# Ledger of designs, part 3: VH-VL binders against Tubulin polymerization-promoting protein homolog (tppp-1)

Target 1, 180 residues: Tubulin polymerization-promoting protein homolog (tppp-1), of Caenorhabditis elegans (p91127)
Amino acid sequence: MAAAAGFNWDDADVKKRWDAFTKFGAATATEMTGKNFDKWLKDAGVLDNKAITGTMTGIAFSKVTGPKKKATFDETKKVLAFVAEDRARQSKKPIQDELDAITEKLAKLEAPSVGGAAKANAAGVYSRLTDHTKYTGAHKERFDAEGKGKGKSGRADTTENTGYVGAYKNKDSYDKTHGK

## First folded at step 1 (VH-VL)

Design m4 (framework fv_miptenalimab)
Fold by ESMFold2-Fast, scan of step 1:
Structure m4 (fold): chain C 180 residues (1-180), chain A 124 residues (1-124), chain B 107 residues (1-107)
Amino acid sequence: as target 1 above (180 residues)
Amino acid sequence: QVTLVESGGGVVQPGRSLRLSCAFSGFSLSTSGVGVGWIRQAPGKGLEWVAHIYWDDDKRYNPALKSRFTISRDNSKNTLYLQMNSLRAEDTAVYFCARSEWELPDYYYGMDVWGQGTTVTVSS
Amino acid sequence: DIQMTQSPSFLSASVGDRVSITCKASQDISNYVAWYQQKPGKAPKLLIYAASTLQSGVPDRFSGSGSGTDFTLTISSLQPEDFATYYCQQSYSTPYTFGQGTKLEIK
């Protein structure tokens, strides 16, 4: 129960979008998983891993769902309220302003296609659209590894690399993405 | 500091059931992005993924094994289970449990910590 | 299912050599590739994830590259402890599949 925060959206319209994301990869699902919750927020541009992180959304989701680890539409609204509250502590803005920023983005995002083959094909197409950028990055890192690459085979500056990795891992004790 | 320890392996006759356990410490399966899975390796063969369970109770199975194998967990005991039914000679393998992380924004993972494995032998 | 094919299956090399192992996916998997090292009688050890990100604690002589369908693991200067079997794995789609393995042996 986040105090004094209201949803400035059309529940019936947003619930249709929520249902589509709930069924993404699981056509018969009636409750949203934490994974699909994070996908919805990421696709909407809410989860950017800067202002709003997977750690924040995971804590909020677990707080609401407990051992069940899946959320009804009403429980999903409660998760969003806790995310807004967590963000408000960082930004020093009113919780209503942060909730409105989140809900406006979610309400505008249309549902993706669902189903195993359709899901895989949609992900594959999107991946192909961005592959040239990632391929360029991979080539750049390979080149750097032969010269001065950070923590790559050609570079022996392990103290600097270790310091960076340590700083990243210690930024948030919950965030084990690269170390665990 | 993070450890996973498998147990429950042994020699079992074809058609029987066996439950494997994986006791873990140093992390919680309630942590967003965390998953734990089972990987097996038959004698002299390569690695085969069996099943995974994620923090949100999302369960994924190798389709070849889904009808006979069930993954589950008990968060109060920090333990992962693999229930194996209708065992066959081809299920003979070392069974490893391993931790993984599903990361935003690009949804990738590697299995960063593994147990030592528990041996299952299906024979008469 | 996404098939992961490694080449070579066997590789003989000497200490100090630069060696590369290639992994090919049957379809575009972006950067959802991890590399593992396995020594006899032991569990696999994660070396690289997201195609090119070095796991903490892994020596910097190991590196990964590639995206899409073609991926490479490189060891810049082979050490005695590096003689092992290496596996690639895709995590783009279930079932999560491994390559058949590359056994790296001393010459």
Scores: ipSAE 0.000, ipTM 0.497, lowest interface PAE 12.0, mean pLDDT 78

Design m5 (framework fv_miptenalimab)
Fold by ESMFold2-Fast, scan of step 1:
Structure m5 (fold): chain C 180 residues (1-180), chain A 124 residues (1-124), chain B 107 residues (1-107)
Amino acid sequence: as target 1 above (180 residues)
Amino acid sequence: QVTLVESGGGVVQPGRSLRLSCAFSGFSLSTSGVGVGWIRQAPGKGLEWVAHIYWDDDKRYNPALKSRFTISRDNSKNTLYLQMNSLRAEDTAVYFCARIPDEWLYDSYGMDVWGQGTTVTVSS
Amino acid sequence: DIQMTQSPSFLSASVGDRVSITCKASQDISNYVAWYQQKPGKAPKLLIYAASTLQSGVPDRFSGSGSGTDFTLTISSLQPEDFATYYCQQLNSYPYTFGQGTKLEIK
């Protein structure tokens, strides 16, 4: 019954995030490793080593992937379902509620963090740069300096041919198009 | 093996400028997921983060120092710089260079390799 | 800015003792905490990252725990070379901030 729980997200949109994490550290990768799976969950705040641990994610990942040790997007969804089931047994909450908590966090995270904790929510940083209502402290100053100093616009327009490689790749493309 | 070596410290008068260098080896700042930066320590006091620069040229500063300090790099020389302007007595410290690696490349969320430090004394 | 507060600031202990140093963040920083050891005249050395992961080459008597706002560094059986100053650091948000330090000295 627990396996019947549905994913309340847009598969196409989330697959862009999945692709970014799959290719983190391995630009040609087409299937997600256990390490990249854990990174996705850590960066999203799902893998906290309290409610959801590396042991739980490791067991779920191995259960789905077996000796292959790599997951397609659909297999990754099965891994997430097993993580939600394991969490539900401990929390005594409905499996759907635990899955929804996980998927909501993952869907919000657009790109893997770079340099560890300092860029933990790179997708969140990118979103704040484009959404004025989300600017806070240092992020507001950085955005204002870039926009006002150079009079530049068009970061969004550079996404036409950038694919699903994360916030840092979009930034690199922007620099090449508008800087050099 | 990864090493970082600071240089450029010395005695300087208030209001003057000084540029510190950090020569690193065993990695490249062109490698995705790494950053290098500066941490300082005043005599007998604790650690204070100054600034970091990352592989994608993203620069982050301590807000208290950003108006006077500029971080930069030269990847062809594997060298990091800290340009310090309008120096004050309270800038007297040992300045350390440190690497912050990506959690997936090095399985780390901390500054894993540090230089020995270079001493800056701002005195009349 | 996220404030990191260590307790105690000074600690006197004997070889063989179990000692713990705590670090409190002013807001939730998940597990983005590192612990460093610094000996006089030397650069800091990374001991623990991601709150609980031991850095390669660090003795297993060192351990880290905690999540959210409260973190602990524990040394299970103090050795002579462990007398040093210890710092926690949050790497969750800019600016990066350190605790004020805990000086561990022999009695």
Scores: ipSAE 0.000, ipTM 0.465, lowest interface PAE 12.7, mean pLDDT 77

Design m6 (from m1 with heavy chain D100T Y102D D103I S104L S105T Y108E Y109D; framework fv_miptenalimab)
Fold by ESMFold2-Fast, scan of step 1:
Parts: structure tokens; C-alpha cells; sequence
Structure m6 (fold): chain C 180 residues (1-180), chain A 125 residues (1-125), chain B 107 residues (1-107)
């Protein structure tokens, strides 16, 4: 992090929540996957795909976990710090303020939702995925030099990659797939 | 265009092992929000989900098959694998690979939008 | 595991008919339901996802409805190419499970 922001929460209480999300769909899991990390943030209202997006969380998660692709509780805290830092860069607010906003929401969420508060949003997201005219090149593009890694998977090395995650670049491929 | 093509099926005796491959193009499993998995269908029967692997290397298994089957990938080859051990007659099926893809959230599976044509595994004496 | 039960298992109909297939989950799965069409010798094709959203490229005579435990796939005016087997799937929790299938045959 560029600033030494601290976590204003009770680690023991939050770790109970973290453990519940880590084990969601995998009862014996001891380290959190990127997918379960995103679920935790979405259930808490942190990941809203406006201020904090799946691209931002994915980049932060990859920065911390590297090739392992799983995070301990302490590593998850580092991921949250990078998310707060990325958000602060855009909002122009102090990193500590953004981290506090994130951690307060996470600390209030007791357990994972099954079927989710996001069920109404899921229908909207699906509708948007089936209408390729709702996405423009400008809307898909995001430059993040810090988030662009030397990925072992080769994702970051794509010549057409402007520093954003390839998921948005593949929107046209997704449309073509179910278009025929 | 996005395509998935399965291979590696064949006739095999009970107790043996077999590895299936699924070569995909038009997308990368390193892309956030992408997952690929295996679904099988016994002759004249319905669909059974086997296993799924995601962009972040999260792996999910049908508990009935987890002890004998292992899902893996090689991102450099855009290839998905299913290692099947201790094969039984009831494993006889067409094995399909299929994709899940959510470019907006990365955390939801909504359906399997692209499927391969399947590879046939016959376990017989 | 969440069990998905389809009704009917077999349906006979004529071109132009309105047909409905139902799917019941053993537990609340919200709207995490997908519907697939499968023709003999071919892979399944996604028709509907999130219970009610039509997949791109699928004809608008197909529609999905329902939430919680009871779901319905409807074909408003059956066409010759629609005679196939239909499956529902829940994606609410692992393991993902499918209904047993509904075979739609010409009358």
C-alpha cells in the first residue's frame, strides 16, 4: 500500500465471517478463493460494479495471491487494502476512509446468503449480457498499470490488453457464441 | 467464435484410468468470470454434473465422483482435463465440457452457455 | 443435494400448440435455474438462465418463469424443430443438479 492504513475491526470476529465465506460451497476449505472473496464483498454491498468492480477485486486478489490463487485471512486483509487503495485513487479520498467503509460493511455481515440479496440484480445482469448493444468499447476499457501483472497465465501479456481484465474484451466472443 | 472440443474417450475395462481433454478457443480460462466443467450423460439417461474449474483455480466436484475424478487445466494450451480413475460400468457415458461466463460480476454462475459435442467413454469387460 | 424433478417426463403435442414443462426444486433456489434443449446425438443448448432470461439467439416463443422451488418453461407456439428433450438445472449450490428430463414428441 502507498499509505499505512489499519483495519478498524475485531480480527477474531471478522475471521469467523471470513471462515464462513471461505467454506461456502467447499466445507473443508481453509483458504479463500477469488470467487468466494467476490461473493463476500457482493453480499456485504461492497462489490457493486460501480464504485468497486469485479475487475478491481480480481486485480487486487492476483497481486496478493500470485500463482497460489488462494488467500489466508492475513492475505485477504492485504487484498482488501489494495481494493481500498484502488478505490481511493478514483474517489480522491484518503485510503483509510475507503478501507473503513469497506471493513464496516464486511464486519456487519454475519454469514453468506444462499440465493442472495442480489437475485434482483442477477436478472438485470443477465438481461445486459444478452443485449450486446448496451456495451461500447469505451465502457469496457479501464487502464490500470498497477493491476497489470506479469501473469504466468499470459493474460497480462496480450498485445490488445490495455491493462484491463480480458473478461470485458471477450464480450463480443460471448455474444457470438450464443448468437450462433 | 467460442468453441470447445472434447477428446480422449474410448472403450476401457473396469478398474482402469482414462484422461479426457477439452480444447477451447475464443476465450481464456485466465479471464475473470470464466469457468469450465464436465457434464456426463449415460446412454438414454439424463445429465449429471461432474466437476467445474474457475479462472481463479477454484475447483468444485460432484461429491459422488470426487474420490475418483480430478479436474485440471493447462492455460498455456487452453485445455481442460478430467482424470478418471477406478472406472466402473456406471461411468459409461458421453462426457461434455461446457463453459460458464459472467463478464460483469465474476462470481455468479447463471448457466452453461457453450458446450462441446462430447466424447464417448464405454467401460466394459 | 438439491433434487430437481420435472413434470411431465413425456409430453406429446402438435405444431402450433402451447406447451409447458415444470421443474420443482427440493429446496429454495431463488432464481438460479437454467433450461436446456437437447436433440438426439447433440450437446445441450442453453435456452433460459436466471429462471426467466432468454439466451441470445433463442427464439422468443421460449419463456421461463418461477422462483423459489417451482419453475416453468413455456413454448408459446410449438415448431417442428422444438421436438427434443428439455432439462432444467439448479446453479444455486454445489453440486449442480439437473432434472430428469422431459421428452417432447410429435402427436
Amino acid sequence: as target 1 above (180 residues)
Amino acid sequence: QVTLVESGGGVVQPGRSLRLSCAFSGFSLSTSGVGVGWIRQAPGKGLEWVAHIYWDDDKRYNPALKSRFTISRDNSKNTLYLQMNSLRAEDTAVYFCARTYDILTGYEDYGMDVWGQGTTVTVSS
Amino acid sequence: DIQMTQSPSFLSASVGDRVSITCKASQDISNYVAWYQQKPGKAPKLLIYAASTLQSGVPDRFSGSGSGTDFTLTISSLQPEDFATYYCQQLNSYPYTFGQGTKLEIK
Scores: ipSAE 0.000, ipTM 0.469, lowest interface PAE 16.0, mean pLDDT 77

Design m7 (framework fv_miptenalimab)
Fold by ESMFold2-Fast, scan of step 1:
Order: structure tokens, then C-alpha cells, then sequence
Structure m7 (fold): chain C 180 residues (1-180), chain A 123 residues (1-123), chain B 107 residues (1-107)
């Protein structure tokens, strides 16, 4: 069913944005990591941890890339198609509509490294904070701290993780639709 | 420190009901990304997942057990429950409660477990 | 249901040996695999999550590898405290399923 949906964007223009995010933190990278894929979608407002979550993007990314765990631009488009398909099952909207919503947001987002040194330094700090707290074994301490505090533990990345397990439970529906 | 402590196990006759409790501390089940569930192990056998409940009250069950077992929680008491109805000899097992975390692309498995409570269904 | 086939069921080894335990999923489960160690009379202990990420506090002689359908837990230099039963688990879809277990015993 993902084959029925088309990308209503200019590939050459969007690939410039894709290249910028692919090289974020790794100047020589030619294929996008799952981490940088999620960053691109977060910055664009696509990955909101409500309608589209890190679990949904992780499932789609792994389905396309397999053991390689890195995506070419064309493979990244396939990942986006699977994310749109997964979202369409939840929203009951046409796959094309969900894909268009995603691609419109991604096409509008400019690459980091515009507007001056202060903006570039802020991006570097956010990347380091994300690396240190979201994708390591230390994250479980943050969940405990959040539970005790009934709110933010002083990190922007903490609020972005709302809905992660919600996406994981939606994975059961995804696997039944795409599973063998 | 994070701890989970199970209670409520015992010897029960087939067809009866039993309710297990799991008292947890050091975290809240209202925290996004947190779930708690039940895993059982029959004597000399492997692990079998029973049910899970998440911060948003989503409940998932092993389909083989869904008709007889109900998972619930009381956030004000930091306690998880498993209501087991129409018990059978094959339900004899140690019942563990365990925490699960989902964060970004990582699923942290079941990272903290209680010591278990033993249920023996015998006639 | 996704079936997790674990092999071998029994493994005899000596202290200092490199040992590997394999787990095969009946369907693609990406990297949603956890490995647990269980000693007699105790609850399981998480060793590895996301197929290859070492849980904090677990010795670095333990490692996990694999993706898709084939997964391996390796202990690079077996220690006396490592003699236990090991389980893999898939967390890709419901119901969550475990391998049958591998009992690691002294040769």
C-alpha cells in the first residue's frame, strides 16, 4: 500500500536538506542514521511523540534498512512512506494525505547552520544533550526523576518522549498489517 | 532506587480466583514511556509474558490469558494488580512483576523485576 | 505469535571459555531483542536490550549482536558466576515472547 503514495516535493531541493541532516555530527556521512532521521523529523515538527513517535519511525527505519541501519535518500523516502502508512492506519485518513503532511513540513525546514554562530552553537549543544540523555542506559534515571517530580526534570528532550510506549503498543497493529 | 515487590500468591483450588499485587517505588506509572507488567514461570519451565499496563492506561494481554486475567493499577498507591479468574493447574507458576521503559529508538527491555510470588493451583 | 527459537538448550563450558547462545525469530523483529540471566530461585536480570546495548552494571564480557531474525549473546571469558539460564525475548509485537532458555553448566 505504500506504493500507492507519491512524493509531492522536488527531490533535488529536499535532498539538500537531507544531506545537511545526514552530515549532522558526521561531516563525511553519505547515509542517514536513524538518530539523524529522527532529528530531521523532530526539527520539522513531524515527530511530535503524539501522532508520530520514535517507535513508529524506528519500526519504519528498521524495516527499510535492515542490518545496515543507515539509509540512502531513496531509502529514506521509503521510510517516510511506511511512517505515513502507519499514521494512516491510526488516523483513518488516506495514506497520500498523511505523506503530504509529512513532506510539506520537511520541505519547509531549512538546514541548520544559517543565521550565525550563536544559532550553530545552540544546535551543537542540543545535539550533545540529546545524545547524552535519549539513547543511552542513563535514560531510566530520568524516567524515575520525572515520576517523582510530576513534571519536567529541566530537559526539553524529556517532553519529546511522551508517547514512546504508546507508539510501541501501536506497533502491534503495524506488524499485523505488514507482518508475514 | 527502583523496587517492585509482589504479594498475594498462595495455594488455590481450580476454578477459584486470586488477586496479585505489585508494590513499586522509585518511579511513577504516570511517567511517559513507563510500563509495568506480569511475567510468569511454571516450575522447571521458561518465561511467559502475561500482561502489561502503560502510563496512558493502555493494557495488553497474552491472548491465551486475556479472557481470565485482568491487569489494573492504582497510581495513588503505586500498586499494580493482576486479577486471575477460573484458575487452572497450568496457571501454577511464580508470577513476577517487571518495569519496562521505551525511550526514543531504544526499548530497554524489562529492566527491574520483583522477586516473584508463587501461585499453586491444586485440587 | 512470533516464535523465538533459542539454541542450544544446554551448554557445557569451562571458566575462561568464549560461549555464544543463538536466538532465531520467526519474523523480522528489527533490534527489539532483550537478553536475560536467571539464577536458580531468583528473578531474571536484564543483560542486553535493543539487541546489542549493554545494561548498566553488567560486565563487559557480555555482548549482544544481530538484527532482523538472528541474534547472538556472547560471553567472551566465562566466569564462575555466569553459570545460569539465559533467555532471549522479542519486544517487537504483542504478545511478547521468550526463547525456551539455555542452561549454561560447568563442563
Amino acid sequence: as target 1 above (180 residues)
Amino acid sequence: QVTLVESGGGVVQPGRSLRLSCAFSGFSLSTSGVGVGWIRQAPGKGLEWVAHIYWDDDKRYNPALKSRFTISRDNSKNTLYLQMNSLRAEDTAVYFCARSLWFGEDYYGMDVWGQGTTVTVSS
Amino acid sequence: DIQMTQSPSFLSASVGDRVSITCKASQDISNYVAWYQQKPGKAPKLLIYAASTLQSGVPDRFSGSGSGTDFTLTISSLQPEDFATYYCQQLNSYPYTFGQGTKLEIK
Scores: ipSAE 0.000, ipTM 0.464, lowest interface PAE 15.5, mean pLDDT 77

Design m8 (framework fv_miptenalimab)
Fold by ESMFold2-Fast, scan of step 1:
Structure m8 (fold): chain C 180 residues (1-180), chain A 123 residues (1-123), chain B 107 residues (1-107)
Amino acid sequence: as target 1 above (180 residues)
Amino acid sequence: QVTLVESGGGVVQPGRSLRLSCAFSGFSLSTSGVGVGWIRQAPGKGLEWVAHIYWDDDKRYNPALKSRFTISRDNSKNTLYLQMNSLRAEDTAVYFCARIGYSSSWDEGMDVWGQGTTVTVSS
Amino acid sequence: DIQMTQSPSFLSASVGDRVSITCKASQSISSYVAWYQQKPGKAPKLLIYAASSLQSGVPDRFSGSGSGTDFTLTISSLQPEDFATYYCQQLNSYPYTFGQGTKLEIK
C-alpha cells in the first residue's frame, strides 16, 4: 500500500539535499546509509521520537534495502513511503497526508548539520565526531551530538531497548515507575 | 518479559527430515519490525546463521542451507518453525532461535535468544 | 560471503585486566557489527550493536569501536563473570556471518 502514495516535491531539488546527506562523513558515497537517512530525518524534524521514531525508520529502511543496507534516491523514496504507511496505520490518517507532512519538512532542509561542533568553530571536535575510524569512542559522541543517544529519564523519547516491539509490549507506566 | 523456547530436536538418521519449533512470548510476529530466526552451533564450534523471517513474511536464508531448510511461522500460536530436509552429519548442532529487532536502521542485532534444542544426525 | 576473523582465538587474563578482542571483515561492512558473549551451555548474549552501541543492561566496562573492516571489543576492567567466549557478527549483507570466537580464560 505504500506504493499508492505520490511525492509532492521537486525530485531534482530534493535529490541535491539527499546527495549532501548521503556524502556526510563519506565524500565518495553514492548510496545513503541508514545512519545518514536517520540524520536527514532528524535534522528536518521528521524523526521526532513521538510520531516518527528510529524504530519506524529502521524497519522501513531495512525492508527496502535489506541485504545491501544502503539506498539509492529511488529506494530512499520507497523507505519514506513505508514510514508514511506505518505512521498512517497508527494515526488513522490517509497515507498521502502523512507522506506530505514528511516531504514538506525534508524539502525545506538544505544541508546536514553538525550541531554544536560547527558553531563552536571546533575543527578537532568535528573531526572526532565524524571520523569514527580514527577514534575508538568518536561514534558515541556523534550519537550524542545528533540526539540519537539515550537521554535522561523524563526527557522526550523514552528509551526502548527492543525498538518497536519494546514500545508495543512494555508499558510506559512501568518504564517510568520501575525501569528507566 | 520476552522468552523463546526451542523444541523438536533429537537423534535422526542421515537423509531424514526433522521440524524444529520455537514458542515465543512477550511479543508478536504480527507486530511491525519484529523478526525471528535460527542460528546453529556445532559441538565445540562457532555460530552459523541459518534463516530468519519478518513480520511481513519476508524470508532470508543462508544460501548454503536454502535448498534443504524452510522457515515458517504460525502467528496464531506465536510459534516459529524450521523444516530441515535431507539431513547430513554436518547438520549436527544446537539450534537456537533468536529475535531480530530494530531501534533504527543501524541498531540491528539478535537481542533475545532461546536456550537451544540439540539435533544429532548419526547413523 | 563476508568472512569475519577474530584475534586472538584464545586469551588468558586476570581479574582487573583491560582486554581487547579484534575482528576483521574480508570487505568493508561500515558499522554493521554486533558482539556477543556466550557462557558454556548457554545461549549467546548481545553486548554491542552497530559496532559501538552498548546494549541495555550490559555493564559499561564493555565497549566497541571500529568501522570498515577492523573492529575491537574492549573490557576495561575484567570481572570474574566476564570469562566466556566472545563472537563478532557482521549484519551488512546476507548471509550474516560470525567470527570464529575468542575464548577468554582465567589466568
Scores: ipSAE 0.006, ipTM 0.500, lowest interface PAE 12.1, mean pLDDT 78

Design m9 (framework fv_miptenalimab)
Fold by ESMFold2-Fast, scan of step 1:
Structure m9 (fold): chain C 180 residues (1-180), chain A 124 residues (1-124), chain B 107 residues (1-107)
Amino acid sequence: as target 1 above (180 residues)
Amino acid sequence: QVTLVESGGGVVQPGRSLRLSCAFSGFSLSTSGVGVGWIRQAPGKGLEWVAHIYWDDDKRYNPALKSRFTISRDNSKNTLYLQMNSLRAEDTAVYFCARMSEELWDYLGGMDVWGQGTTVTVSS
Amino acid sequence: DIQMTQSPSFLSASVGDRVSITCKASQDISNYVAWYQQKPGKAPKLLIYAASTLQSGVPDRFSGSGSGTDFTLTISSLQPEDFATYYCQQLNSYPYTFGQGTKLEIK
């Protein structure tokens, strides 16, 4: 967390959103992966590959989580503070202003994105993430449909968004598909 | 531009060890969602997956090869390695390094960038 | 392990022909299928992922379809540069497995 900056959001309300993103693709997860952190910021319009990039978020995430590579809610707040500090150095704005811009966008986002055609089902995805009885095979197809909403538009961004200093795994995506 | 370049192949006797390298540029393995791995192809045969390593250092192996092969990386050198022990004639193949799409976690990508391959020949 | 079986193993066709290659998985793999093209002496090239999504830069004469266990790669109008071996791959479960390949020869 930044020493001179505070979070102007309702922790309890935002933690519900954080939990939804933490469990996106991994229904029993209790700590947020770097992948899901970036998804939360992308869906909220924070990670735009202009002012805030995957390199910035990756470095901040790795700085906070170290070899564990997963973040609690409090650790996630610390990651956001480091992102705000990095952005403030570039913009020359106060850290608090940059943190407020980030947190306002995150607090407004109610649920993970389910893709353009399936956007109406975002509440359904969120509901599934909070219901332990729905964490099994039924979640697989819905996750796949949501993930299919984007093409290769991000290929040009692939190189520029390499900011994580630790190795990561596509565990959530692949573990959901493993069945015999 | 994203590139992967394999090296370290050659002729080696059965029972010996060999380490392959894959130098990559234009992306970082530490980026969330990124994975890189090894696929091999014996002369005139099809493709066989060997192993993958992901951004969080999780490693997945072909069960047939796990006891003899080890995948690792050095992020400071942007290099992927495959340590091959107790080599057999059946390990003779071209070894390709390939990247899983950085968007795999939300776009169900495939192996979108490949190196040219390095040839390993196991013969007495 | 999930077995991927391609049909046919060898196909000879003329320029302008519509050709289809099928791939059958030994169990349900949803849409976690990729298709690759490999030309002699070269590395494979990704054509299709998620069973039906065209990789950027790949000509639109290539298309993929199917879900569950049965998948098809179609080339709507075969061109001379399409001479190659084609492979399907499942990414549903470890170990990742490939079909045996389909060699396409253009007369």
Scores: ipSAE 0.000, ipTM 0.466, lowest interface PAE 13.2, mean pLDDT 78

Design p1 (framework fv_potravitug)
Fold by ESMFold2-Fast, scan of step 1:
Structure p1 (fold): chain C 180 residues (1-180), chain A 122 residues (1-122), chain B 108 residues (1-108)
Amino acid sequence: as target 1 above (180 residues)
Amino acid sequence: QVQLQQWGAGLLKPSETLSLTCAVYGGSFSGYYWTWFRQPPGKGLEWIGEIDHSGSTNYNPSLRGRVSISVDTSKKQFSLKLRSVNAADTAVYYCARGLDYYDSSGYWFDYWGQGTLVTVSS
Amino acid sequence: EIVLTQSPGTLSLSPGERATLSCRASQSVSSSYLAWYQQTPGQAPRLLIYGASSRATGIPDRFSGSGSGTDFTLTISRLEPEDFVVYFCQQYGSSPFTFGPGTKVDIK
């Protein structure tokens, strides 16, 4: 393990919850996407965009999954350990305490929230915003194991204004200076 | 502001190895796929491959046996090596930044290097 | 690999006219994974549209994208002088990423 801390939960019980989130919107999925990982943490109150942000979870997810962009249950535990380490640096609390706070919340959440349909309808609101193309961190879903891309499902968050800014920043300036 | 600048050898003989480097100025290096493309004169673009800051790579199957992409995270640079070149490898080569954004359904290339013309002739 | 075809190869129009460019895929491509690029000869491509219909930052609203499945369209509602360049479609839903051969928008 990269963290000195251990998981204080029942793996078999939590894996049932993990499987439910892995299959949310994709009934045959066997590995968790970054989008579904964020949903699990958000539904559990772990990802609050204050103490633990989508940028933090995206960086941790990418560190573990790399170009595969999907996590097994054991890989998901490694992602959670990196999130706990990142949070511990900010809070100055022991890594074990932060991991325990995360795991306790995840273990208490029985099933995914089904409010996504209402949020998906608000996707049109984002298309009206000038900075809608902002990158929300490293929570990436590009290709499945066969090289096929994953389609967009409904949008999970419609009002989060914080994310990676500058994805297309100064694109016009870049295009004007690069005429070669 | 993000800017990509590339350099490397422009003239090669058949069987030699092409070597190009791309440097990234401004912005974060982590969280992106640093990508190489090529465009033969008068034709469309061909994707060569990509690398992230940790060194994880994906290559076009048509080039997989000949292509290698490497990264120097401390310098924010990534490099393309294409072995055993021939006349069909003559093209303008571009580096680019790839974004894989799950809430926006995908992956696109928003910043590009200036391009390097590579000519393979005997 | 997915093959993209673009039509027409050359589109001859006058400034102020509407341009409609077609991109067709050899197999179905999710709208989420279709992009359009603009390229001035001798320069790197410029991203215009991603996800079939979303404009990239800094792209004028005269550019719009639509389509699904195998048939995609880029529309330029009123051509400006700077728009008389080459346009490429790209799919990024399946490896390897592939591009169309381009449509040249030419002045009459």
Scores: ipSAE 0.000, ipTM 0.426, lowest interface PAE 12.7, mean pLDDT 75

Design p10 (from p1 with heavy chain L99W Y101S Y102S D103G S104Y S105Y G106E Y107D W108E, light chain G93D; framework fv_potravitug)
Fold by ESMFold2-Fast, scan of step 1:
Structure p10 (fold): chain C 180 residues (1-180), chain A 122 residues (1-122), chain B 108 residues (1-108)
Amino acid sequence: as target 1 above (180 residues)
Amino acid sequence: QVQLQQWGAGLLKPSETLSLTCAVYGGSFSGYYWTWFRQPPGKGLEWIGEIDHSGSTNYNPSLRGRVSISVDTSKKQFSLKLRSVNAADTAVYYCARGWDSSGYYEDEFDYWGQGTLVTVSS
Amino acid sequence: EIVLTQSPGTLSLSPGERATLSCRASQSVSSSYLAWYQQTPGQAPRLLIYGASSRATGIPDRFSGSGSGTDFTLTISRLEPEDFVVYFCQQYDSSPFTFGPGTKVDIK
């Protein structure tokens, strides 16, 4: 059999991030749900619905967790390895290269996106480890330093809000502009 | 783990106001839009509207000014009022967890209340 | 509003077969904001897929979603007896959020 791909990250450092995503919306949780796994990958820009899709992550998560539907940190690493393997079949690149791309993005993500008082606790842990506190997911690449769209059109206030919140406001303003 | 529990009157006369409440147990309340749907007997689902913890609302234009959704963040409850009901408003009404208002989650409508059958008849 | 069309209206298959369900939008929908639901008669809808392709918690791996733009697909790789129910697609990209009319999966 071919040698398994290795994780080029600091396990203790990444496990603290993993713990934060595991507990996002469920403060007493000790194992990561598929939902929180997808959030972690989405926030990190790994789950982009182009190269890596929720179908790929869902299949990989199910392969590892089975009927339990929750993953320990070590099981989460196995899920990531299956995602890298699935991506390698599409890209024709070595599995290690795809795993490295995934792990680099996850290691750079400081904290889950949170509102209000909860963000103080999450940011405190991650800023100690990574020296950044800003969201680094796919949305960051879409906008320039002033919050304007880098391509196509963007919202001026997206620096304060994600595209999802902005989309709701756009729908409302569109209705007001085009409605009678 | 998140659970939604809903309650309210199920039998109404034409012109009355429908009032339903949904309570959220577990999980984060402030991170999401909370939404109402309905399903007339033998028909598909219709989105009614949504509200976040700050009271920001979006409504389906098809209900044309008859709908109001309110929130009590301290109780983790949100409520639907639909005014001037008629027979076309007969449906099973559902509350559900909607979109992540922080804009980061992908899990939409993943938890639903048990449903309330609302019948409008004279 | 965005109109969703589902085809076929009824899909007649046998247990163990692959089911492929289509959802088409009247205008482009971001794949991030398309969901699939399963509904057993008398029960609330159950979320299967969100973001066009992400499986919801507790959903078996035989369910998968794909697609972009105006064309979206739900695939059930091996039909189980409990899968012979109604399936709906939904867009939540633009207000008002809209649903397809449903596809009923019937036992052949």
Scores: ipSAE 0.000, ipTM 0.413, lowest interface PAE 16.4, mean pLDDT 75

